# VH-VL binders against NAD kinase (nadK): the designs that were tried, part 2

Target 1, 268 residues: NAD kinase (nadK), of Syntrophomonas wolfei subsp. wolfei (q0aze0)
Amino acid sequence: MKIILVNNRFKENTEKKAQEIAGQLSALNVEVIIDNGLDEPYAGTVDFIMVLGGDGTMLRAARRYGQRAIPVLGVNMGTVGFLSNIEINELAEYLPLILREEYSLEARMMLEVAVFQQQSLLTRVFCLNELLLRSNSPRMLSFALEISGQKLEPYRGDGLIVSTTTGSTAYSLSAGGPIADPQLDAFIVTPVASHIINKRPLVVSPEREISLHLLEEREAIIGIDGQIKMDFGAENRVLIKRAPHPLLMVNLKAKPFFTSIDRSLQRQ

## First folded at step 1 (VH-VL)

Design b15 (from b1 with heavy chain D99A L100Y Y101D Y103V D104S S105G S106T G107Y Y108E S109Y; framework fv_bermekimab)
Fold by ESMFold2-Fast, scan of step 1:
Structure b15 (fold): chain C 268 residues (1-268), chain A 123 residues (1-123), chain B 107 residues (1-107)
Amino acid sequence: as target 1 above (268 residues)
Amino acid sequence: QVQLVESGGGVVQPGRSLRLSCTASGFTFSSYGVHWVRQAPGKGLEWVAAISYDGSNKYYAESVKGRFTISRDNSKNILFLQMDSLRLEDTAVYYCAKAYDYVSGTYEYFDYWGQGTLVTFSS
Amino acid sequence: DIQMTQSPSSVSASVGDRVTITCRASQGISSWLAWYQQKPGKAPKLLIYAASSLQSGVPSRFSGSGSGSDFTLTISSLQPEDFATYYCQQANSFPLTFGGGTKVEHK
């Protein structure tokens, strides 16, 4: 068995703990690869991915490895979140189940995002939560949204979010989007501070293609999972599709989604 | 281990057609873009064509546009290059190449290559 | 199309020498450049990506630098296995384009 341990190099606790866990796994005849974010993703075959950290570390792991159809377990290191399944203090208890492959998998859809300049592809990335188009100045954006070639009336506002159902509790929620069952496959299209009163969030089939471009030159940014930022101008276009593979999340213990989100919403 | 194995090259007459195949193993084929790159005898590398992970986007070098068609079968881990209206200038070793990991935001570098298959012409 | 010009086309060197190869893009490509090594009869091997990032398993004597339109590959102390042809490749936009190659050969 070969396992990748993903951790955040800028958090000393997770790096030290990753080394400790790697030693324990090696003693059990498990080959361990540590991914601390400094190097390119491990290119070889691997059987399991263990993410040590919070939701941010899981989002990075999903972008790096989510398309490989490999089980991914989120192990929380200190912050509460929606993407981890067990706490670090519980790892020793659950390790035998991991090694015996005694767990269930939950499939979470991902986005494929392709950014173009004119007809030239600038970049293609995958993400678990969302793509954000946002103004980089106090000025409103004017932009076009197309869904499977259908051109909607122009948008005017601070921006737009195209989210997975997993991302429904992230930035889309803050912008007024609906809470979605993460077991559903759908795009959630949520306007950010739209000047047009009747622009509502849309729930769209994951089989559709979504494209965005600016209708006038403005300073704007594309954000991916809150971790990648790119300048976006009138010469740019972005195409969003469902990624070929869902992220396969490991379930070792029940974490009721609706109860968790309900509790979170009552806090603020 | 990641492997790409090309086949289908050979000796062909000008104006005829040939289909190249590339069989992939050791990685999740359906998650990566794949490319054809050729090299004429004694010459440098020339990018020929690319296909996205799902087959929805295809790109071609101007020299082959309209004559070559790239396609893939994700259920069998096979990449194809259909070459029509072959010309003497198409003489080359054709390599299958895997795009680097798009998940990290890395853009169109080739981390693994096949050993190549030779396309040449009888006279 | 973005044209990639490599210089020199060939260089004669001895083991232990410092070898420098340059690559110039006809337009700005940021850091979207890779370097490959090709030995006779073999497929190319990725050495450097994103202009300066060393590929896993590649010896540290190889390094890349540059951004925009001017790039350099350096081999700090040439080894016997380094006699090969080297190619740069822009990954900024389609069509993808390679440099003409630089052959590193024995003196």
Scores: ipSAE 0.000, ipTM 0.394, lowest interface PAE 15.0, mean pLDDT 85

Design b16 (framework fv_bermekimab)
Fold by ESMFold2-Fast, scan of step 1:
Structure b16 (fold): chain C 268 residues (1-268), chain A 124 residues (1-124), chain B 107 residues (1-107)
Amino acid sequence: as target 1 above (268 residues)
Amino acid sequence: QVQLVESGGGVVQPGRSLRLSCTASGFTFSSYGVHWVRQAPGKGLEWVAAISYDGSNKYYAESVKGRFTISRDNSKNILFLQMDSLRLEDTAVYYCARDLTTVTPSYYYGMDVWGQGTLVTFSS
Amino acid sequence: DIQMTQSPSSVSASVGDRVTITCRASQGISSWLAWYQQKPGKAPKLLIYAASSLQSGVPSRFSGSGSGSDFTLTISSLQPEDFATYYCQQANSFPLTFGGGTKVEHK
């Protein structure tokens, strides 16, 4: 069995814990690869991915490995989040189940984001939460949105979010989008500070393709999961569709989504 | 400076051919869809033809379809309109114009940069 | 083809007046409409695109509104340089079509 431990190099408690866990797994004849996020993703075959950290670390792991159809377990190292399944102090209890492959998997849709310039594909990235288009200056954007060949009314404002259902509780929620059951597959399209009256969030089929481009030259950026930023100009086009594979999240412990989100919203 | 300059207009006889050129400067020509728009003396604007940024898609007004051919050379920043079987009704000032949108063969939104025009007229 | 009808064909106005020009499409064009200004002997200038988006460098006294089939260009306080012919243009489908024009005349 080969396991990748994903951690944050700049968080000392996660680095030390990753080394400790790697030692324990090695003693059980498990091969361990440590991924601290700085180098290229491990390219070899892997049986399991253990993410040590918060939701941000899980988002990074999903972008790096989510398309490989490998089970991914979120292990919380502190503050509870939406993407972790167990706490670090519970890992020893669940480790025998992991090694015997005695767990269930939950599929979470991901976005495929392709950015073009001219006829050239500049980049292709995958993400678990969302793509954000926003202005990088005090001037608002004017941009076009197309859904499966249908041209929508133009948008004017600060930007737009295209989110997965998993991302419904992230930036999309802050911008006025709905809370979505993560068991559902759908795109959520949420305007950011639209100046056009009656621009509402849209919930659309994950089989649709979404295209974005600027209607005038502006300084804009696209953001992926709040962690990757790319300049976006009038010469660029972005195409968003359902990623080929969902992220396979490991369930060792029942985690009630609706009561968790309800409590989170009441405490805020 | 962002500029489009038309050339090739002149006095022609009915049934002849003429090729108009439009030279772009001051912007990345290869990123933009471009149009030909004409205006007969004392009349309104009439859209003639358009070509996508990469030349893969071409569009024509019904009145010129089969007679006019739009093309571009992105290496030289030049737009062309080949006009065959010219008719008296083709008398007009011909403008080239850059579309507002870039890197999109299907989403033309308006024309933000125009040349000064070149006159095509007929002797008789 | 989509036919674009402008009204009025001409309007007489004085500096400081509010001028309203309308454009009607023969079928629905969503918000895919542009407005242009043209002065005699000169090339047209883009004022508004996507029905209501003001082109960079165009004074705020110009505004556009409408969707579907009925559209309006408004000049809130006419200036001496605004005496010109105005055209609408649909960008919903090919062939692209212009309205017949509205001439804004002094007096």
Scores: ipSAE 0.006, ipTM 0.513, lowest interface PAE 10.7, mean pLDDT 87

Design b17 (framework fv_bermekimab)
Fold by ESMFold2-Fast, scan of step 1:
Structure b17 (fold): chain C 268 residues (1-268), chain A 122 residues (1-122), chain B 107 residues (1-107)
Amino acid sequence: as target 1 above (268 residues)
Amino acid sequence: QVQLVESGGGVVQPGRSLRLSCTASGFTFSDYGVHWVRQAPGKGLEWVAAIWYDGSNKYYAESVKGRFTISRDNSKNILFLQMDSLRLEDTAVYYCARDSEYYDSSGYFDYWGQGTLVTFSS
Amino acid sequence: DIQMTQSPSSVSASVGDRVTITCRASQDISSWLAWYQQKPGKAPKLLIYAASSLQSGVPSRFSGSGSGSDFTLTISSLQPEDFATYYCQQADSFPYTFGGGTKVEHK
């Protein structure tokens, strides 16, 4: 068995714990690759991915490995999170189940995001939560949203979020979007500070293609899962569709999504 | 090496304004929420304000709400605290501190600056 | 606001002693508790987070325990560099609040 341990490169406590866990797994004849995010993703065959940290670390793991159809387990380290299944102090208890492959999998949809400059592809990335288009200046944006070739009336405001159902509790929530059951597959399209009274969040079939471009030159950025940022101008266009593979999340214990989100909202 | 360096403290008169800065280095500043925590001379720690990693959410202690404004410039790796209508009770060393979880909130402060003193002339 | 009550306010101890400091939250905060060490004229340093997790680089003589409303920081064998003021802090909800501090001083 070969396991990738994904850890947060900026947290020394997480890196130390990754090394300790790697030692324990090696003693059990498990091959371990540590991914701290500084190198290219491991290109070899792997059987399991263990993510040590909070939601941010899980989002990075999903972008790097989510399309490979490999089981991914989130192990939380004392932070607020929706993407982890067990706590770090529970790992020793569940490790035998992991090694015997005694767990269930939950599929979470991902976005495929392609950014173009005119007709040339600049980049293609995958993400678990959302794409955010936002103004990077005090001036509001004017932009076009197209859903499966249907051109909506122009948007005017600070931006737009295109989210998975998993991402419904991230940026989309802060912008007034709905909380969605992550077991549903859908795009959630949430305006950011729109100046048009009736621009409401949209819940859209995941089979549709979403296109965005600016109608006039402004300082704007595209954000992916809050972790990748790139400049976005009038010469750019972004295409969003369902990624070919969902992220396969490991369930070792029942995670009460609605109770967890309710508890989290009470903290803030 | 992670570093946070505060500046802008000094001697002020009641009712005036002061702007504190905190310059970050050794980590990707735009990935982390950051906080202001103060300590009056000979007293304990008091949390003052927080700002999310992208500037989207801001939080304040009731004692400073409406008088203090937290902001950040991610392009320059700088955190600010604009302090208006200063009162004698605002006398303290002001620390900036990093939230320990990136793109998330732990509420634990893993790195602190050395502090900048705000005090009042008689 | 969640009130954090720390005791004792001060403790006199000798090198090699076991020192325990307690912290009580006015409501259930689960394990959202941190402990900090502050030496005179210096910034606080994170020792323990999530009630019992040791921060990287912190000596193993420091340990934390508790959940819900009652928490304890233990220094198993006090060293000369441990004479300092210690603070607990709840991270459950805004506003974040600190205990009043416990000064560990020479006997």
Scores: ipSAE 0.005, ipTM 0.426, lowest interface PAE 10.6, mean pLDDT 86

Design b18 (framework fv_bermekimab)
Fold by ESMFold2-Fast, scan of step 1:
Structure b18 (fold): chain C 268 residues (1-268), chain A 122 residues (1-122), chain B 107 residues (1-107)
Amino acid sequence: as target 1 above (268 residues)
Amino acid sequence: QVQLVESGGGVVQPGRSLRLSCTASGFTFSDYGVHWVRQAPGKGLEWVAAIWYDGSNKYYAESVKGRFTISRDNSKNILFLQMDSLRLEDTAVYYCAREEYSSSPDYYFDYWGQGTLVTFSS
Amino acid sequence: DIQMTQSPSSVSASVGDRVTITCRASQDISSWLAWYQQKPGKAPKLLIYAASSLQSGVPSRFSGSGSGSDFTLTISSLQPEDFATYYCQQADSFPYTFGGGTKVEHK
C-alpha cells in the first residue's frame, strides 16, 4: 500500500506528529510519501491520502490530489473544522479499517479554474471551496459574467464568488449565499457588495461554464480557497468549470452536517 | 440550423493580398469566439487565428503574425481574415470554426465551414 | 507551443476491428483535448470533447480516455464509414495545436 501524508510543515505540532505517524505506517509495510506543502505534488500512483491538519490543509490536499480519484481522509489536529472526519487521537483505532478499505466515500464536487493572460494560460488550478474575484482597492469593479455563453448584464461591485456546495459555508456564506447540502452538486454564484439593482446569488447546474473578465482596468485579485492569490487585470480572463473528478472523502464515523452547521451559526 | 460559409478564396500571385470571409447563420454570432484553421493539400490541420466574441482579443499563429489580421462584424454575422504578403506556404483550404462553451469541460470546435481554397499560379 | 504527438501515422484495419489512436501533449493539458474525424474532401467533424465526452449524434463505438498528457481514442468495432483521418487538438493555451493525424485505411 502507498499513502501520501499531507501536513503543514509551518505548524510545529503537525510536523512532529506526521513523522511519528509515517514511522507507524512504515512498520505496517505501508510506503509513505510526505507532502509538507513545500515540494511539488507527488507524481506517482498512490492508494490513499491522509491529511493531518485543519480545513486549510485539506483544501491544499484537494487542490494537489483531488483529481486523482483517490480516497482522502481528513485527520483533525486539535482545531475545529468541517473537512476532517476523525481526530488524531482516534487514528490508531481506525487504522485497521483504512488498511482493509472498510470505509465509505462521500463525493464532493470541485472547481476547475483556468486563468488566462491574453494568448496564454497563466495557470490552471482545482479547488474545493471557491474562487473569489474582489477589488484590491476602495474602487468597485466593473466586470462581465457569462454562464455557458449567456452574457449577463455587467456587474458593478466589490466582486463575485463562485462556490461549490462544500464551499457554501465558507466565503459564500459571509457574502449572503445560501447554505447548501454538500451532497448536492451545484455552483453557487454570490455577488460581493453589488451596487447594481438586487444582484442575487444564483444556484446553477454544475455542468455550466462560468467566465469572468474586467470591463475596466482596476486593481483586483483572484482568490482560490482563501490560500492562492493572483493579480487580476483587464488583460486577464478566468474560466470556471466542474472539475473532471470529485474529491473522494473518507467517512469512518458519522459527521452530522446539519447539526454541525447549526451549532456553528449559533456560536457566531 | 447552424451554418458557417467561407468565401473569398482563389488563385493569387505571391506577395499579393486576399481577404477571406465567413458568414454565420442559425445562432447568435456575437456570443461565440471564432477561429480560422487551415489545411495544406495532403497535410494536417493548422490553427491560424482566433477572435473573441466581442472582438476584444485576437490571437495568431507565429507563422502568420504580422501578415494576417482577423476581424469580425457582429452586426452582419461575418468573420474576416485579411491576408497580406501571401507566400506559397499559405496554400491551403481555410476553414472557419465556432468555439463552444455549452458544457463542462469545454473548448472544442463544434461547427466548421466547408472551407475555401487559397492557391497560387506558381 | 504545446506539441501534440499522434501515433500511429496510419493504421490498416478491417471492418469489425478495434482501432486505438494515441495522442501525447508536451505538457499537462488536463482534459482540454478534442478528437475530430475528417473524411476526404470534407471539413473535420467533432467526435469527442473534454478528452472523454461523446458529441451528440456520434456513435457509441467511439470513446476517448486520458488526462494530463496522454490520451487515447478508441473505435471498438470499425464500420465502413469510419475510414478517415483522425486528429487530436489541445485548447489549453494559444496557439491551439493539432496532432499530425492518423489515417485509418482499408487493409
Scores: ipSAE 0.000, ipTM 0.386, lowest interface PAE 17.4, mean pLDDT 84

Design b19 (framework fv_bermekimab)
Fold by ESMFold2-Fast, scan of step 1:
Structure b19 (fold): chain C 268 residues (1-268), chain A 123 residues (1-123), chain B 107 residues (1-107)
Amino acid sequence: as target 1 above (268 residues)
Amino acid sequence: QVQLVESGGGVVQPGRSLRLSCTASGFTFSDYGVHWVRQAPGKGLEWVAAIWYDGSNKYYAESVKGRFTISRDNSKNILFLQMDSLRLEDTAVYYCARDYDFLSGYEDWFDPWGQGTLVTFSS
Amino acid sequence: DIQMTQSPSSVSASVGDRVTITCRASQDISSWLAWYQQKPGKAPKLLIYAASSLQSGVPSRFSGSGSGSDFTLTISSLQPEDFATYYCQQADSFPYTFGGGTKVEHK
C-alpha cells in the first residue's frame, strides 16, 4: 500500500506531525510519500491520499491529485472546516479501517478551468470550490457570460463567481449565493456587486459549459479556490466545464452537513 | 499577421458545383469558429454558413440549406464551402470570416475577414 | 429569422457633421449586435461589438448605443475616411442577419 501525506509545512509543527504519522504507517508496511506543497506533485501511482490540515490544504490536494480517482481523506488538525472527515486525535482509531479499505466514498464534482492568452492555452487548472473573476481597480468590469450557447445580457459590476456545490459555502456564500447540498452536482453562478438590472445567482446543470471574457479594456484578476491568482485582460478568455473526474472523498463517519452549516452561520 | 485568403471562385453555369477554400495563417485555426458571408453585386451582406472550432456543429442559412456544405481541415488550416446545385441568385463575393473570440461556438461577430472571392454565372 | 431594419438607407454629409445610423431588430436581441464599415471593393471591418464596445484601433469618434431592439451608431465628427457603407449584424441566434446597410456619401 502506498499513501501520500499532504501537509502544510508553513504551519507550526505540522511537518513534525506528518513525520510521526509516516513512521507509524511505515511500521505497518505502508510506503509513504510526503507532499508539503513545495515540490511538484508526486507522479507515481498511489492507493490513498491523506490530507493533514484544514480546508485550504484539502483544496491544494484536490488541485494536485483530485483527477486521479484516488480516495482522499481529510484529517483536521485543529481548524474547523467542511472538507475534513475525522480529527487528528481520531486517526489511530480509524487507521485499521483505512488499511482494510472499510469506508465509503463520496464523489464531489470539480471544475476544469481553461484560461487562454491570445491564441494560446495559458493554463488548465482543476479546482474544488470556485473560479472568481473580479476587478483589480475601483472601476467596475463589463463582461460577457455565456452558458451552453445562451448569451446573457452583459454583466456590469465587480465580478462573478462560478462555483461547485462544495464551494457554495465559500466565496459564493459571501457574495449572496445559495447554500447547496453537496450531494447535488451543479454550477452556481453568483454576481459580485452587479449594477445592471436585478442580477441573481443562477444554478445550472453541470453538463453546461460556461465562458467569460471582458467587453472593455479593464484590469481584472481571476482567482482559483482563493489560492491561485492570475491577471485577466480583454485578450483573455476563460472556459469552465465539469472536470473529467470527481474528487473521491473518504467517509469514515457521518458528518451532518446541514447541522454543521447552521451552527457556523449562527456565530457569524 | 492574422490572415484569411479565399480561393476557388469563378464563372460557373447554373446547376453546377463549385468548391471554395479559405486558408488561415498567423493564428491557431483550430481555436476559432469560422463563417462564410456573401455579398451580391451592389447589395448588402448575407450570412451563409458557420462551423464550430472543432468541426462538430454546422449552421446554414435557409437559402443554401441542403445545397451547400461547410467543412474544415484543422491540420491544414483550411475552411471549405462545397456549393452544389448553384442558382443565379448565388452570384456574390464570398468572404470567409473568423469568430472574434476563440474557442467560440457561440460568439459570432467577425474579425478578421478575407478579401473575398467572386462567384458569377455565364448564361 | 430576425429581421434587421437599418435607417436611413443613404445619408449625404459633410466633413465635421454628426452622423447617426439606426438599426432595429424584429425581436429582442439583448446587446448581441455589431457594426461594420465597408469601403468600395474592400471587405467589411468590425467597428463596434456587443452594441457599445469599441474595437481596438477604431477612432473614438465612433460610438454605439442601445439594447433590446433599438440600436444606434454615431459618428461624432465625420472625417474624409468615414465615407463608406455601414452595416449592423445580430448575433443573438441563427441564422445571423445583417441590416440593409447605410451609405454615408459626400454632399
Scores: ipSAE 0.000, ipTM 0.413, lowest interface PAE 15.7, mean pLDDT 85

Design b2 (framework fv_bermekimab)
Fold by ESMFold2-Fast, scan of step 1:
Structure b2 (fold): chain C 268 residues (1-268), chain A 124 residues (1-124), chain B 107 residues (1-107)
Amino acid sequence: as target 1 above (268 residues)
Amino acid sequence: QVQLVESGGGVVQPGRSLRLSCTASGFTFSDYGVHWVRQAPGKGLEWVAAIWYDGSNKYYAESVKGRFTISRDNSKNILFLQMDSLRLEDTAVYYCARDEYYDILTGYEAFDIWGQGTLVTFSS
Amino acid sequence: DIQMTQSPSSVSASVGDRVTITCRASQDISSWLAWYQQKPGKAPKLLIYAASSLQSGVPSRFSGSGSGSDFTLTISSLQPEDFATYYCQQADSFPYTFGGGTKVEHK
């Protein structure tokens, strides 16, 4: 068995714990590849991906490996989060089940984001939560939204979020979007501080293509899962589609999504 | 060890130029946006400038716009601040800071690593 | 520009005291707020990011709360090493702005 351990080298304790777990797995004849974010994603075949850290580390793992149809397990290192299934102190208990492949998989849709400059593809990335278009200056953005070729009236405001259902509890929620069951496949399109009072969040089919471009020259950025930033100007266009493969998340124990989000909302 | 080290501060005369440097070590410099933040003696923190991880976008405080230029050399892990037309009001300790981009559920942006600062002051 | 107003500008406290510092943004910044500690002659140190998330290595006596435009940093039981100046900072939009600072000093 070959396992990738994904961690954040620069978070205290995660690098040390990754080395410790790698030694434990090696002693069980498991080949371990450590991905601490410094190198290109591991290009070889692997059987399992174990993510050590919070939701941010899981988002990185999903972008790097989510399209490979490999089981991904989130192991929480003591930080509050929604994308982990077990706690680090539970790993020893569940490790025999992992090695015997005694777990279920939960499919989570992902976004495919393609950024163009003057008809030329600039970059293509995948993400688990959302794409955020936002103003990076005091000036309001004016931008065009197209859904499967249907041109909507121009948007005016601070930006727009195009989210997966998994991302419904992330930035989309903070911007007034609905809470969605992550078992559903849908895009959630949520305006950020829209000047037009009747602009509502939209829930659209994941089979649709969403296109965004600026209607005037402004300083804007697009953000991917809160971790990748790209400048976005009037010469740019972004195309958002459902990614070819969902992220396959490992379920070793029941995680009550609705009660967890309910408690999180009371905390906020 | 993750570290930022500033250099290039000193005593200058008004109207002259000075270039500050910030050398990064222990992390992949090209993955991070980086900022300059200054602090006048006995005063609070004031954000000065920022540059994206790939150098594609730069931002400035209004007080320094047109006089200061931020740049970076990712091959050498160095951040620069070119300071032209210096004024007495620019007297401060200048810090460089790394902009960690957290996940949206648990975090956004914050300056998680800071240098020790380099002092820019003026002679009569 | 988003204006950040901290209060109070100074707090006199004793070891063991609960200290509360507030920060108000001139507009809604969601959770785009960080808190920093600065000791005399030293660089600032990150304590809290995203309004309420504790930075790795920071003692659990520090906590942050709030969202939108009103934020609070709390030190539940002040220790000798906590006498310092504290700053809030918004990262919602450029230019980034800091609060004026709160000096926590000995009674």
Scores: ipSAE 0.000, ipTM 0.420, lowest interface PAE 13.7, mean pLDDT 85

Design b20 (framework fv_bermekimab)
Fold by ESMFold2-Fast, scan of step 1:
Structure b20 (fold): chain C 268 residues (1-268), chain A 121 residues (1-121), chain B 107 residues (1-107)
Amino acid sequence: as target 1 above (268 residues)
Amino acid sequence: QVQLVESGGGVVQPGRSLRLSCTASGFTFSDYGVHWVRQAPGKGLEWVAAIWYDGSNKYYAESVKGRFTISRDNSKNILFLQMDSLRLEDTAVYYCARGEYYYGSGDYDYWGQGTLVTFSS
Amino acid sequence: DIQMTQSPSSVSASVGDRVTITCRASQDISSWLAWYQQKPGKAPKLLIYAASSLQSGVPSRFSGSGSGSDFTLTISSLQPEDFATYYCQQADSFPYTFGGGTKVEHK
C-alpha cells in the first residue's frame, strides 16, 4: 500500500504530526509520500490520499490529486470545516478500516478552468469549490456570460461566482447563492453586487460549458478556491466545464451536512 | 499575424456538391469557434453556419440545414463547409470568420478574403 | 429568427458630416450587437461589439449606442475612407442575423 500524506507545512504542529503518522504507517509496511505543498505533485501511482488539515488543505489536495480517481480522506486538525470526515484524535481508531479498505466513497464534482490570454491557453486548473471573477478597483465590471453558447444579458457589478455544489457553502453563500446538497451535480452561478435589478443565482446542468470575458478594460482578477489569483483583462477569456473525474471522498463516519450547515448559520 | 484563407469556390451546376476550406494561421485555431458567412452579389451579409472550438456543437441557417455540413480539423488548422444539393440561391461569396474564443459567438474580429461560388448559365 | 431592420438604406454625405445609422431588432437582444464596415470587393471589418465597445485599431470618431431593440452607429466627422456600406449584426441567439446594410455615399 502506498499513501500520500498531504499537510500544510506552515501551520503549527502539522509537519511534526505528519512525520509521526508517516512513522506509524511505515511501521505497518505502508509506503508514505509526504506532500507539504512545496514540490510538484507526486507523479507515481498511489492507493490512498490522507489530508491532514482543514478545508484549505483539502482544497489544495483536490487540485493536485482529485483527477486521479484515488480515495481522499480529510483528517481534521482542530479547525471547523465541511471537507474533513474524521478528527486527528480518531485516526488510530479508524486506521485498521483504512488499511482493510472498509469505507465508502462519495463523489464530488470538480471544475475544469481554462484561462486564455489573447489567442493562447495561459493555464488550466481544477478546483473543488469555485471560480470567482471580481473587480480589483472601485469601478464596476461589465462582462459577458455565455452558457453553452447562449449569451445572457451583459452583467454589470462587482463580479460573478461559478461554483460546484460543494462550493455552495463557500463564497457563493456569502454572495447570496443557494445552499446545495453536495450529492447533487450542478453549477451555481451567483452574481456579486450586480447593479442590474433581478440578476438571480442560476443553477445549471453540470454538462453545460460556461464562458466569461470582460466587455470593457477594467482591473479584474479571477480567483480559484480562494487560493489562486490571476489578473484578468479584456484580452482574457475563461472557459469552465465539469472536470473529467470527481473527487472521491472517503466516508468512515456519517457527517450530517444539513444539521452542520444549519448550526453554522445560527452562529452568524 | 492572424490570417484566414478560403479556397474551393468555383463554377458549379445546380444539384452538385462543393467543399470549401478555410486555412487559419497566426493564432491557436483550436481555441476559437468559427463561422461561415455568405454574401450574394450586390446583396447583404447572411450567416450560414458555426462550429465550436472543439467541433462538439454545430449550428446552421434554416436555408442550408440538411444540405450543408460544417466541420473542422484542429490538427491542420482547417475549417470546412461541405455543400450538397447546391441551388442557384446559394450563389455568393463565402467568408470564413473567427468568432469569440471556444463557442464562436459574437463579434467577428477577423475575416478571410472570401471564395466565390457561382453557377454556369 | 430575430429580424434586424437597418435604416436608412443609403445616405449621401460630405467629409466632416455627422452620420447616424439606426438598427432595430424584432426582439430584445440586450447589448449583443456588432457593427461592421465593408468596402467594395473587400471582407467586412469589425468596428463595434457589445453595442458600444470600440474594436482596437478603429478610430474614435466611430461610436455605438443603444440597448434592448434600438441601436445607433455614429460617425462624428466623416472622413474620405469612411465611404462604405455598414451592417449591424445581432449576436444574441442563433441564427445570427444581419441588417440589410446602409451605404454611405458621396454627395
Scores: ipSAE 0.006, ipTM 0.418, lowest interface PAE 13.9, mean pLDDT 85

